# VH-VL binders against Uncharacterized protein C28H8.2, part 27

Target 1, 141 residues: Uncharacterized protein C28H8.2, of Caenorhabditis elegans (q09243)
Amino acid sequence: ANFISDPRSMFPKMVRTKNAFHFLQYFMGTFRRMFRNKTEMIEHFNYYDDQVKGTDCHIQEELDFARFKSYFDRYTRTHYNPEIRIIFAIMTKDSSHMTVEFHVTSQSWFGFEDHFHMIIRAVNDENVGWGVRYLSMAFNC
Below, E stands for the ipSAE of ESMFold2; O stands for the ipSAE of ESMFold2 at other seeds; V2 stands for 0.75 times the mean of E and O plus 0.25 times the DockQ between their complexes.

## First folded at step 13 (VH-VL; framework fv_lecanemab)

Design u6 (from t1 with heavy chain Y31W Y103W; at its last look DockQ between E and O 0.04; V2 from the best seeds 0.00; counts 0 for: pae E 17.3 > 2, placed apart)
Fold by ESMFold2 at other seeds, look of step 13:
Structure u6 (fold): chain C 141 residues (1-141), chain A 124 residues (1-124), chain B 112 residues (1-112)
Amino acid sequence: as target 1 above (141 residues)
Amino acid sequence: EVQLVESGGGLVQPGGSLRLSCSASGFTFSWYGMHWVRQAPGKGLEWVAYIDYSSDTIYYGDTVKGRFTISRDNAKNSLFLQMSSLRAEDTAVYYCARGRFTWSGEYTDYFDYWGQGTTVTVSS
Amino acid sequence: DVVMTQSPLSLPVTPGAPASISCRSSQSLLDSRGYTYLEWYLQKPGQSPKLLIYYGSNRDSGVPDRFSGSGSGTDFTLRISRVEAEDVGIYYCMQALHTPFTFGPGTKLEIK
């Protein structure tokens, strides 16, 4: 499967990194920047595989790329000043898979603080580098 | 590809000092917490010390606390154990071991790679 | 300190037969997230220890599926479904939840 050239995707894929440290820094950096505008949201979602799957505790059915993008599009319109930090990260010995838990904080209207957790599983594809394959979000769970 | 190579073992008198080194290669050393584990001749394993990726979190086993100092140099991919006030019961093979990748600074829950060990003998 | 015990301490096994090693901890090894901080290591004759099982039941990379770990908060078992000659050595359980980390006394597996 070609994860950077899917013609069905509205978001053109960019070159990824095979370096796990750079992936985490770029993932977090682009996550923070996607709160600024739609162009930077596209940059963040370039780190998600087109076949990404996952869950949110308020949604009974499995979520896909389009639904995650939709949730973050809505979230970033109503929240500001994001902070994201790693709670833990585990990587397989062959450096092919990574599981990372993040804690995300942001401000909603009137400056009230909001929090959620996000768990990703990322795969280091030999040809394209690290990409998110699975995402679990826990908003008020 | 992951390699851990201990050095600096030898014969030392009781009350003496010794500095062990562990050279790391084949992985990004600065991402991992590191451990020392020892094994006395004919005996089981004993955990000695832990240092996190940034040297902010350090733990020691009760039998070595106050006498041993763990440290690291991330620029040199090196782990160290400064041993002082050595006793006969410190005679052992000393292994360095890699902990799991963590950003939280928590000590690790398994040792996925071990060196070949370096032997310390404390005797008069 | 958390005391780890193992039984048996010596385990002669016929080639091809199953083997089972028990490990017990003096305190629960289950954290509030549901992780079990129990590991198994094998030290083959003349070699450094090697990780077999982490988090109670997860096999390390390259460990054959004939090895399995199981157990509850203080009682743990390592099973080898069919013992092979290369399995000879000393098996240690270890807890990694409570500092200082502590190992069991080891179980020596031998072929008879």
Scores: ipSAE 0.006, ipTM 0.538, lowest interface PAE 13.5, mean pLDDT 83
Fold by ESMFold2, look of step 13:
Structure u6 (fold): chain C 141 residues (1-141), chain A 124 residues (1-124), chain B 112 residues (1-112)
Amino acid sequence: as target 1 above (141 residues)
Amino acid sequence: EVQLVESGGGLVQPGGSLRLSCSASGFTFSWYGMHWVRQAPGKGLEWVAYIDYSSDTIYYGDTVKGRFTISRDNAKNSLFLQMSSLRAEDTAVYYCARGRFTWSGEYTDYFDYWGQGTTVTVSS
Amino acid sequence: DVVMTQSPLSLPVTPGAPASISCRSSQSLLDSRGYTYLEWYLQKPGQSPKLLIYYGSNRDSGVPDRFSGSGSGTDFTLRISRVEAEDVGIYYCMQALHTPFTFGPGTKLEIK
């Protein structure tokens, strides 16, 4: 694995990987850890391309990198005990694109269990490795 | 400009029913949890009900549980309170209030915007 | 249900004087992460309630800095360092940690 800094970050960005299995392990691991504090959240968002786009079925507007960061910054302040698991993962034969569906659960501070599905499309950049290009979140839709 | 406008109040007999509406504008309604809060004449505030952005989480105050039903229509930016088995004690001004900011709401779990209220009078 | 009490229930003050309103909850409003779920609202005569303080001590946008909230656990105080005529109305504390959410009985602040 190679380490490449993101110049936009206050803290150096971790180097991505070209290994699909390691990418999924790191993506899920950092997803769980981002609930701990902002520095761990920076580690998770190192796996998102700055061109990332996406949707949520309850939001009309297309979401971008800043909106996803804002969303998860707020979500992690009101939820705890995250769990994330793969429902499916598929990859193109040339290992250039991957689509993954996750099931996410957490608990709100009111004690209720929250859950949703999250679908990512990741692109394996030849220079830096796997990064999330598209994200779709489905909160009971 | 955020606006909440209640309607549907009026005079009703004990045991009757009434449906209150709240029309929202100036913000993305489907992002917010919504509340009903009431105030009897000359009395303090009483929280009545809550509904989250997707209608998955609903809470009621003890005095209305089983008689009132909160609902919302996100396509119409509307909040509703269906009241049944009304009693004299339900006489109050009813406010809709914007509350829980879903997605990261720890800094938005409060009633930052209130409507002007609609009056419900339960009397024979 | 969490019972909220306020003291005093009526608070006449002269303009320019300080004022304090106490609020007490029957259960702690402090969660395991250190957040305090106590809010203060002001209802001016003939108006809907307006948020003043959230999470125990944070002023809402546009609230003058002569208002301050303090306390933790079960005992809370709203302080007005220098009361002005526009401050008249009824002050409510509310807890937002335990469902059902509950208000205090209100404290009527008046000038005379």
Scores: ipSAE 0.000, ipTM 0.494, lowest interface PAE 17.3, mean pLDDT 82
ESMFold2 (binder alone), look of step 13: mean pLDDT 91; pTM 0.935

## First folded at step 15 (VH-VL; framework fv_lecanemab)

Design v1 (from u3 with heavy chain D56S; at its last look DockQ between E and O 0.07; V2 from the best seeds 0.00; counts 0 for: pae O 16.1 > 2, placed apart)
Fold by ESMFold2 at other seeds, look of step 15:
Structure v1 (fold): chain C 141 residues (1-141), chain A 126 residues (1-126), chain B 112 residues (1-112)
Amino acid sequence: as target 1 above (141 residues)
Amino acid sequence: EVQLVESGGGLVQPGGSLRLSCSASGFTFSYYGMHWVRQAPGKGLEWVAYIDYSSSTIYYGDTVKGRFTISRDNAKNSLFLQMSSLRAEDTAVYYCARGRFYYSDTGEYTDYFDYWGQGTTVTVSS
Amino acid sequence: DVVMTQSPLSLPVTPGAPASISCRSSQSLLDSRGYTYLEWYLQKPGQSPKLLIYYGSNRDSGVPDRFSGSGSGTDFTLRISRVEAEDVGIYYCMQALHTPFTFGPGTKLEIK
C-alpha cells in the first residue's frame, strides 16, 4: 500500500489555544522540533489553517498548505540547529488577529548558515483557537 | 539524558514466540519513530522494523515480514517486538534505536539512528 | 534491495597510521537535491553500535575530526587520518535512501 496521506485526514483534529502568548510559544517550539522528524512536523502544521496562503519572494505564484508542507519537509531534510526569534508581534485590540515577524537561522548540511525572515498572519477562530492564515518567507530578498 | 533499555530476551525453541520490550526516557517518546536492529553472533547488523509515532506507518525487513509485529505504547514510553515462528537464524542481539525520521525529495522514508540501547539477546535453539 | 559491500573486511593497522575503508552500493544514494544518504556506524568491542557519519560526510556530535567521510553516488570512503587504540571495532556503512535499509558486511579494524 501507498500510505502517503494528508496529516489532517489521518489524525484527529486538534483544538488549538485561544491564548496568543501560548500560541506563539507552541508555534516556535514545534517549528524548532520539526527539524527532528516527520512526526514533529505534523505537530507544527496542526497550527496552520487548511486555507493558509502565502508567498516566497522567489516564487511568483501564491503558496498553499500543501506547498508550504512540501517546502518545510524538504528544508528540514537539508538544515539543522534552527533558531527562531520574534522580531515583532502586533495583535488587534479584540485579540482576533495578529501579525508576527520571525527571524530564522539554521545550518545547512554543507555547513553554511541560512538566515531568513518569516511573517505570519494568524486568526483566532472562535471554535478552535489561533491558526496561521498567511505565511510569507523572505530568503535573501 | 536519552536512554533506551531493552528487555525480554532469552532461550526459545524453534517455532516459539517471544516479546521484546524497550523502555525509553530522557525525551518525548511520542514525537519519534523507533526501530529494531539485530546482530546475529559473529555477523553484521540487520535492520528489522520501524514504527512511526502514531503506529500508523510500519515497515519490516524482508526476513521477518509476517512473523514479527512491532508496536508501541506512548503512554508508557515503551516499544515492543512480538516475535513468532522463530527460527535458528533469528538468534541475535536485538537493539532498539531512535530515529530522527526524515523524508527524501520524492517522499521516501529515510533515517539515521542517533541513540541505541544496550541490546537484549535472543537465542533460538533445540 | 540495495546491496552494500565493504573493502577490506579486515584491516590491521599500526597506531598512528592512516586507515581507509571503502563502501559500495548497488544503487545511487544521491537525491535530486544533491544529498547522499550514506551512514557510518562504529561498534567497539562489547558495545552497541554508535553513529559516526550521516549524509555521507557529516560527523555526529562528539566524533573526532580525524574521521572523515567522502564519496557520492555509489562509491564511499571513511578515512581515519591517525588511528588510535580506541578506534578498534567494526565499521559498518548503511544506505538510508531505498527501503529496506541495508548495512554493509562490516570492516574489522584491529591493531597490529
Scores: ipSAE 0.000, ipTM 0.514, lowest interface PAE 16.1, mean pLDDT 82
Fold by ESMFold2, look of step 15:
Structure v1 (fold): chain C 141 residues (1-141), chain A 126 residues (1-126), chain B 112 residues (1-112)
Amino acid sequence: as target 1 above (141 residues)
Amino acid sequence: EVQLVESGGGLVQPGGSLRLSCSASGFTFSYYGMHWVRQAPGKGLEWVAYIDYSSSTIYYGDTVKGRFTISRDNAKNSLFLQMSSLRAEDTAVYYCARGRFYYSDTGEYTDYFDYWGQGTTVTVSS
Amino acid sequence: DVVMTQSPLSLPVTPGAPASISCRSSQSLLDSRGYTYLEWYLQKPGQSPKLLIYYGSNRDSGVPDRFSGSGSGTDFTLRISRVEAEDVGIYYCMQALHTPFTFGPGTKLEIK
């Protein structure tokens, strides 16, 4: 059984990977593709735990899954040509937790370049594999 | 080209049984959940049953629970609906429909019924 | 069970005019991740149903941009900016969040 159930839906969710290298490749790949359309954005956000929490340096309140999704819905409407690269990645010895810093660049309308840093903490769930538990963004900070 | 072809419909008496089949081609059948949906003459659509890619999760509509059994054979790219204890209200066109994609390393994902067959007609009448 | 309603149930339209179909669910169709599980289907005369809109507002491949979906929570709308003769058929909304999955009663769009 390589699936996860959603308590509010009878459709199984996408199965994730337990391999850390594949998770990073898929996370970055789906991040780039989410700028194409909402279906591919859904694919990227299936790597986020529904209890995901986090911060943005310009927002005082804690962000949750819905607010991160809304943020990236707005961001992808006004930006294109995304690039994402790893600055560092640290994994626990038992391969159960990972902290990764990314540098993200994109172009806004009229071609101006924007960039920010993003730090994730991911947890390797025994049933479904790696998922983002915490996300911190430093957009123009 | 994705194709779904239903078969096995016909005339049956109340209390009888009938087995519907759906043959799939043009996609990797074992990566998708599958549905049956029906439409009574002159009426709207009614969801009947769902089976996931591995047959480990199965759901039925309230009107068919305990009487219908959904199954699949991934080696034969086939979906089935075994209908028993048939009633007049089971008279309908039965459609198979492709559902959720479960294999995402190619980046494909769907949560909706993006391909439907042509339907097969079941008539329950004396 | 989630009850889906549609209005109007019958929609005669002059060719070239806009059309609007409303759908309401008895429960929210928003999941914990922010996705809305509301779909629109068109069944043309003599044909199987076809997907038009998924997740409330996304057009399926090959669906003309004169079709648009909107709404959130429990209230949803399908709009056709300029009705063409080929748009004749029955339009269904459907929720795919809560079992059993349920369709609206359908809206029959006809050319006057």
Scores: ipSAE 0.000, ipTM 0.506, lowest interface PAE 15.7, mean pLDDT 82
ESMFold2 (binder alone), look of step 15: mean pLDDT 90; pTM 0.921

Design v2 (from u3 with heavy chain S104T T110V; at its last look DockQ between E and O 0.58; V2 from the best seeds 0.00; counts 0 for: pae E 10.9 > 2)
Fold by ESMFold2, look of step 15:
Structure v2 (fold): chain C 141 residues (1-141), chain A 126 residues (1-126), chain B 112 residues (1-112)
Amino acid sequence: as target 1 above (141 residues)
Amino acid sequence: EVQLVESGGGLVQPGGSLRLSCSASGFTFSYYGMHWVRQAPGKGLEWVAYIDYSSDTIYYGDTVKGRFTISRDNAKNSLFLQMSSLRAEDTAVYYCARGRFYYTDTGEYVDYFDYWGQGTTVTVSS
Amino acid sequence: DVVMTQSPLSLPVTPGAPASISCRSSQSLLDSRGYTYLEWYLQKPGQSPKLLIYYGSNRDSGVPDRFSGSGSGTDFTLRISRVEAEDVGIYYCMQALHTPFTFGPGTKLEIK
């Protein structure tokens, strides 16, 4: 947990990490834990930029921070036993941007297994560290 | 600043052995896959070997497979190439090169060589 | 193994003129995710190789914008819009999708 205080901001509750490996570990760990309760969901979304944007192949509208949080709040009420794996992670030479593809598996309360791919673009801000800037989700697309 | 420094080259007779070393600094060595690439005198580049960040995934070029062994020591920021059963055609400048950070659940997939050392010369002759 | 070819093998150019180098692969370099695994390297006289272009068209940090890369699956081109004296050296294309990774034979760019 190597957190760095952001000298340009007095408002963040938790400073992110500038270490790419730690970011990936924490992102995946908090993703799994957000299925437990709302407090853990807040911790996971600390790694998303407030300006985060994204898409889902079955949803016409662009998604933002609030809509991603609402989506996962609904998803975690109906699914359990999450597994998340990195398919690939690619970082720019200057370590300023990373694209990561995950495969996510979970189970519904009806016992049906669910899976999807999730692609993030993360940006390593000089003041705050790694944060998710874009997120795309694809369920069987 | 990223630096890669090769050492261990020299003159060896056919059938002999050498161990090449590459010392890394200016970056977190344990996050990157590493390569050896060689260049025979007056000739083009040939990829020799790859090792991922944890030594779980290792690949060799066809011409060196079975004779060369790539390894690394992340605590010492060092990459190695153990060369055996050397032949005249192994005469070359040997470069160590940093692969791009790339992570998968089955091992690192590496795309390109963004930093190269200055090279160390291996000569195999009688 | 994927065979990489380059044309021309020797390219004399007057300073200020444009230059174009072709590279062809025996297999597609496009992966299932849409990434193109074609790279260009420059080896200046007496120096180790340096990365110019990755993923077919992306310039490495510090590479001048007069360098550009393009391609269509198995056929790739490096273009220099205006050649300068410092561009002298051997240009290599390389594929990084199929192990073993393989280089083209090189194109020697020289001033005439």
Scores: ipSAE 0.006, ipTM 0.560, lowest interface PAE 10.9, mean pLDDT 83
Fold by ESMFold2 at other seeds, look of step 15:
Structure v2 (fold): chain C 141 residues (1-141), chain A 126 residues (1-126), chain B 112 residues (1-112)
Amino acid sequence: as target 1 above (141 residues)
Amino acid sequence: EVQLVESGGGLVQPGGSLRLSCSASGFTFSYYGMHWVRQAPGKGLEWVAYIDYSSDTIYYGDTVKGRFTISRDNAKNSLFLQMSSLRAEDTAVYYCARGRFYYTDTGEYVDYFDYWGQGTTVTVSS
Amino acid sequence: DVVMTQSPLSLPVTPGAPASISCRSSQSLLDSRGYTYLEWYLQKPGQSPKLLIYYGSNRDSGVPDRFSGSGSGTDFTLRISRVEAEDVGIYYCMQALHTPFTFGPGTKLEIK
C-alpha cells in the first residue's frame, strides 16, 4: 500500500520497496520482529499482497491472507528467538518476480528447537514494489 | 532494455597497463554479479574474471591472476578491469557480461551470462 | 582447470537437416544440489555471444524450441532439430561450476 505522509503524523505507515535487496532485508527483519508482539506483525504483513495464496503440507485447503495471519499468530505465541536465512533467492530476467527459499529456526516453549522451510513468490508491483503473492510452508514434509 | 557498453581499449606495449570500463543501463546493476570474457583474434572465448554484487567474492582466470584486478562502482553502474603487465597473448576483444541474480547467505554465486556488451579491443604489441 | 572439448569443430549442414554438437568436460558438472552447470552460447558472425541453454537443458528466453540441450555429468549434447540459415555461427559450451570457468573450443556451424 502507498504511504500517506502528514507533517503532524507521529506514526507513519511503512511503504514497500522496489529494491530487491532491501525487500529481502526488510522481509526478514519484520519476520523476526513479529515474534515480539502483535503490533509488529502488522509491519511484516504489509509485505504480503491481500490476494496472497499458498499451501501448507499438513492443511488440505488453500491458505489465504487471513489464514496465514492466524497461522503466524499461533506460531509466534508458542515460539521465540527466530532465525531466518535465505537458502536462495532467484529473480526473473525482467526483474518482475522473485522466488525465495528461507530456512526458519526457532525455539518453542521450554526451549525445544523447531525448523521449517518457507518458499515465497514475490512480485515487483510498479506502484508499490515487492510483495508476497504466494507462500508455501513445508514443516517436516 | 539492458545495455552493457565497454570502453578503454587501445594499443599498448608489452608490460604496459590499461583500465577497461563497462557502463550498465536498463537494469539495477547492484543486483548482479559481473564478468569479463575475452576473445583473441580468430580464437575462442576465455573467461577472465568475476565479481559478485557486493565485491565480496572475486575470481580470476589462471592466465590473468596477479596482473588483472576486477572492481565495480554500484553508485555509477560501472564495472572495471585494471590490466597490468600486459603481454602479447592479452590481445583480444574484451566483453563485459551480466551474471544472473542469485543470492545465498553463504555468498556463493554460480552463474551464466545472459547479456553481453559489444566488446572493446585491446592490442598488445611492440 | 576443467578442460572442455567439443566435437565436431566444423559442422556443415543443409538447411532443414538436424545437427548435433557434443561437449565433454574433464570433471563432473553436477553439484551437490542436483544442478548441472553446463551452458551453450552462440556467436553469430560479427556479433557478441548470446546464451542459448543454461543448466544443461533450459532454453534462454526467445530461443526457439528446435534447440535442445541434454546430458549429464561429463557428456553433453546440443541438438538443433531443423537447422535454419540464421543458425550459422560458432557454438560454445561452457562449465560454470569449477573456477576458473572454461569454454570449449567452439563448433562452427555453416550452411553447405
Scores: ipSAE 0.013, ipTM 0.610, lowest interface PAE 6.9, mean pLDDT 84
ESMFold2 (binder alone), look of step 15: mean pLDDT 90; pTM 0.919

Design v3 (from u3 with heavy chain D56S D111S; at its last look DockQ between E and O 0.10; V2 from the best seeds 0.00; counts 0 for: pae E 13.8 > 2, placed apart)
Fold by ESMFold2, look of step 15:
Structure v3 (fold): chain C 141 residues (1-141), chain A 126 residues (1-126), chain B 112 residues (1-112)
Amino acid sequence: as target 1 above (141 residues)
Amino acid sequence: EVQLVESGGGLVQPGGSLRLSCSASGFTFSYYGMHWVRQAPGKGLEWVAYIDYSSSTIYYGDTVKGRFTISRDNAKNSLFLQMSSLRAEDTAVYYCARGRFYYSDTGEYTSYFDYWGQGTTVTVSS
Amino acid sequence: DVVMTQSPLSLPVTPGAPASISCRSSQSLLDSRGYTYLEWYLQKPGQSPKLLIYYGSNRDSGVPDRFSGSGSGTDFTLRISRVEAEDVGIYYCMQALHTPFTFGPGTKLEIK
């Protein structure tokens, strides 16, 4: 049960892809768009497996899909004008797994700038394509 | 283009069994949940069953639970409905439908049916 | 199970006139994020059903903008601003929040 898709995508009705370059472009594009409204946020979450796990350096507990969604819901209500850039991307020789670090900037109330790093580990499922299995967020760590 | 083609309908006696098939093309079948929906002669639509892309989550309508089994073969782009203990009330056109899959805030699976097959007719009569 | 009702069950209309179809659910279809899990389908004579509206108000690709969906919670409306001859058929609402998914009884739209 690792598959999620976005019914409102402007791209082919399946939002996931087996192409690593397209996955990264779509992941970053939908990340930026989720700051605009709740409808656009579902589009980004379709790149996350429902079994996704991960961490934030300020939270002791392992995070799951529901906790990540809650975190993004709060963050996007208080921040705007996001930019996301790849710092590095590493893929296994068989192209089945990828680790990517992003640098994210955004603005908050009165235009103060915020920065953080986000590390994902994605798995290229033979049937559905790339999906995020692990997410680590590092605010000022 | 997306195509869904049902087959396997026919005439069967009450208490009998029948297996329906749905062949999918024009899209990546393994990305989607799939549904069966039926329509009795002169009646409205009734949702029958759902199976997610990996066959790990399956739901049935109350009228068919325990008698029908939904399954899929992603390698063959095929969806199936095994029907047993058939009754006259199961007489209907059976549609295969593609569902975009997502989670609700309650954690349940939800979908809308953006493509439907032409249907296959099942008649349960002596 | 969530019970879906529709009104009217039969709707004769003059070409070019507006039409309105009501749908009611026995339980709320609104989630905490503001999504409405209500869909509308049209089954033209001799054809399979086709999706018109999802999430209460979003038109599927290729659906003319004369179709609009509205409503929240338990009461929903499909509106056709100017009925065309090709709009003839049976309109079904469906809820997709609570398993089992359930359809309304249908509204047959006919040209007078």
Scores: ipSAE 0.006, ipTM 0.533, lowest interface PAE 13.8, mean pLDDT 82
Fold by ESMFold2 at other seeds, look of step 15:
Order: sequence, then structure tokens, then C-alpha cells
Structure v3 (fold): chain C 141 residues (1-141), chain A 126 residues (1-126), chain B 112 residues (1-112)
Amino acid sequence: as target 1 above (141 residues)
Amino acid sequence: EVQLVESGGGLVQPGGSLRLSCSASGFTFSYYGMHWVRQAPGKGLEWVAYIDYSSSTIYYGDTVKGRFTISRDNAKNSLFLQMSSLRAEDTAVYYCARGRFYYSDTGEYTSYFDYWGQGTTVTVSS
Amino acid sequence: DVVMTQSPLSLPVTPGAPASISCRSSQSLLDSRGYTYLEWYLQKPGQSPKLLIYYGSNRDSGVPDRFSGSGSGTDFTLRISRVEAEDVGIYYCMQALHTPFTFGPGTKLEIK
């Protein structure tokens, strides 16, 4: 895969890809793996821009990187067996922006199945490749 | 397995020059930032220089800025440190070290200085 | 530059006893995303340094569970729950957020 350093950091944590297909595979793969431990969660969140913004249907205020990380940190402590699949993906003709809807399922420690939809907007930055700029989640909406 | 082997150390007079090399194997060298770190006899560790995977970002420690030049040749899996205007305080063991650079395709990741060479000794004395 | 300090500088321990090493930074090591850029290294006698802990608390591959890192902002601790003979050496903390990267002065762990 094609990898470049993040020029906004002296020492980049992750080389991202400019290939849309690889980005989606890595995003979904690291999403599933973040349920295993904290190191794997760091790997998943390296695909998020530090300026990422978003919403959740149960929270009226805008969410940022720290809020999303906190939510997934709590979620992954009480859920397991994640599955994630693409519902749709659309990319601008110039390959600069992508919108993807995922369906996510998991199991709680109590055995109940949980599910939600997640919509991302990703931007293919000229210097660093694809990163999530916007995330909308609907936990049990 | 990851291996880093330094060479080019030796005895040099103050004001002289020396070129250190680091040969890398067991990983895709071109995906990683690389560092030089040194340790004076009986002393602690001092970071010397950094070069990113493409040579587009380079940083130096304050004590070597303007006198040392870090470079790399990705085709030869090699890292270099050109040292000039050497001083007695540059006497040290010089380590090359692999930098933090995550490769997410396989879930592989690194932190800073996760692999170090065995070091090469530079002695600056009259 | 970020100044790193360590305490104690010398730490004699009885085998099987716990040990703690403190590290302080002159500036916060927390980035805007909530990651802490503090690492711990061990240099065993006659060897090059080896990574133990990154991001303040994550063990590198092959590091035993008896090693743990903790801390906040500017104050950090490396804990060894049960010291073994193979743990002797010099422990360095290092900050990796602010250029230039800087190491602490080291803590020499010795068996009594």
C-alpha cells in the first residue's frame, strides 16, 4: 500500500493510504480489532483526523476526537464480537471525499445483540491520505 | 527478524569528520523513520537526529545542529550520519534506532526506538 | 527543551520485592487527542537500550506483566511488581511529544 507521513507531526504515528479500497478495508479491520485491547484502539483512531467532528442521535452537542475515543473506550469494555459491513459508499469523481454508511453489530456481556449505523465522511488529504473528518453514529436509534 | 548494524566509528581528532552508517534488515526500511541516539562514556542517552521515511522531514538535537547531517538510502536499506567539526563532547557510542511508524495493513505497529543497533564507538581526542 | 527528571537515581532492591521509579517532565506530554508521549527504556549491563513501555502504559511485545506504567500530564511512574535478577540495569524515561526528544537521567536498578 501507498504510505506517507503526516507532515503536521514531527514523528508520525501511522502511515495512511491514498487508495480508497485499502482505506475501507483497514478502517473496518482496525474497527473490529479495537475491541481486543487499547493498542489496537490506538491503531483504529490513527485513521481519524485530529479535527474530526460528529454527532450521535442521543447526544445533542457536537462530538470531537476525544469524545469519540471515550465513547468507544467505554463501548468496547462491555461489548464483543463486532461485525461491520458497508451499506453504501460514494466517492467524489476527483477521489477527494468519500461518504460511507456502515452497519455495526456486537454482543453485550449480558448476551443481547446490539446494533447501530455509522456514517463517516473521509477526506483524501494530498499529504497524508484518507482520514475520517466527520462521524455520525446512531447507537440504538 | 529486525536487525540494525552500525559501522564507521573510530578515533578522530577535534575538528575532524567521520561518517557513520547503519545497515537495516528484516523489515521494510522505507516505511520507517530512523534516528541516531548517542551515549557518552558513563552517561545517559541523548537523541541526536531524526529522518522520516522519505527524507522530507529532518530534525537535529541542539548540540549537533549545523555540524551533523542525517541521510538515508532506501534502495540500500541504509541510514547515515555525516559528522563534522567534531568536539570532545561528541565522544560516545552511537546507536541507530527504528522510529515510530505504524503499518496498518497487517495490524503491525511500532513505537519510538523499538529496535536499536549494537552501537559504534566514536572517540574524539587529541 | 523539555527537561526530564527521575527519582531515585539509584534503586537497590531485594529480589521478589516491588520497585517504583518516578519520572517528571517540565511540560505536559498529553496531546490534543488524549495520547501521552512518554516511554520507558531499559539498558541492561553491556547492552543497547530496549523499549519497555510506550504511550505511558502500553507494554512492548515480550515485556512481562510485572512491568506497568502509569501517570498523568507531567508525572509518571514505572512499577515492577516483583523484581527479578534479569531486571537489573538502567531505566530511562523519554518524552516523544516535543522536539527535541529528551531522556531522563536514568535510574540504576540493582539487586541487594
Scores: ipSAE 0.000, ipTM 0.522, lowest interface PAE 13.8, mean pLDDT 82
ESMFold2 (binder alone), look of step 15: mean pLDDT 90; pTM 0.925

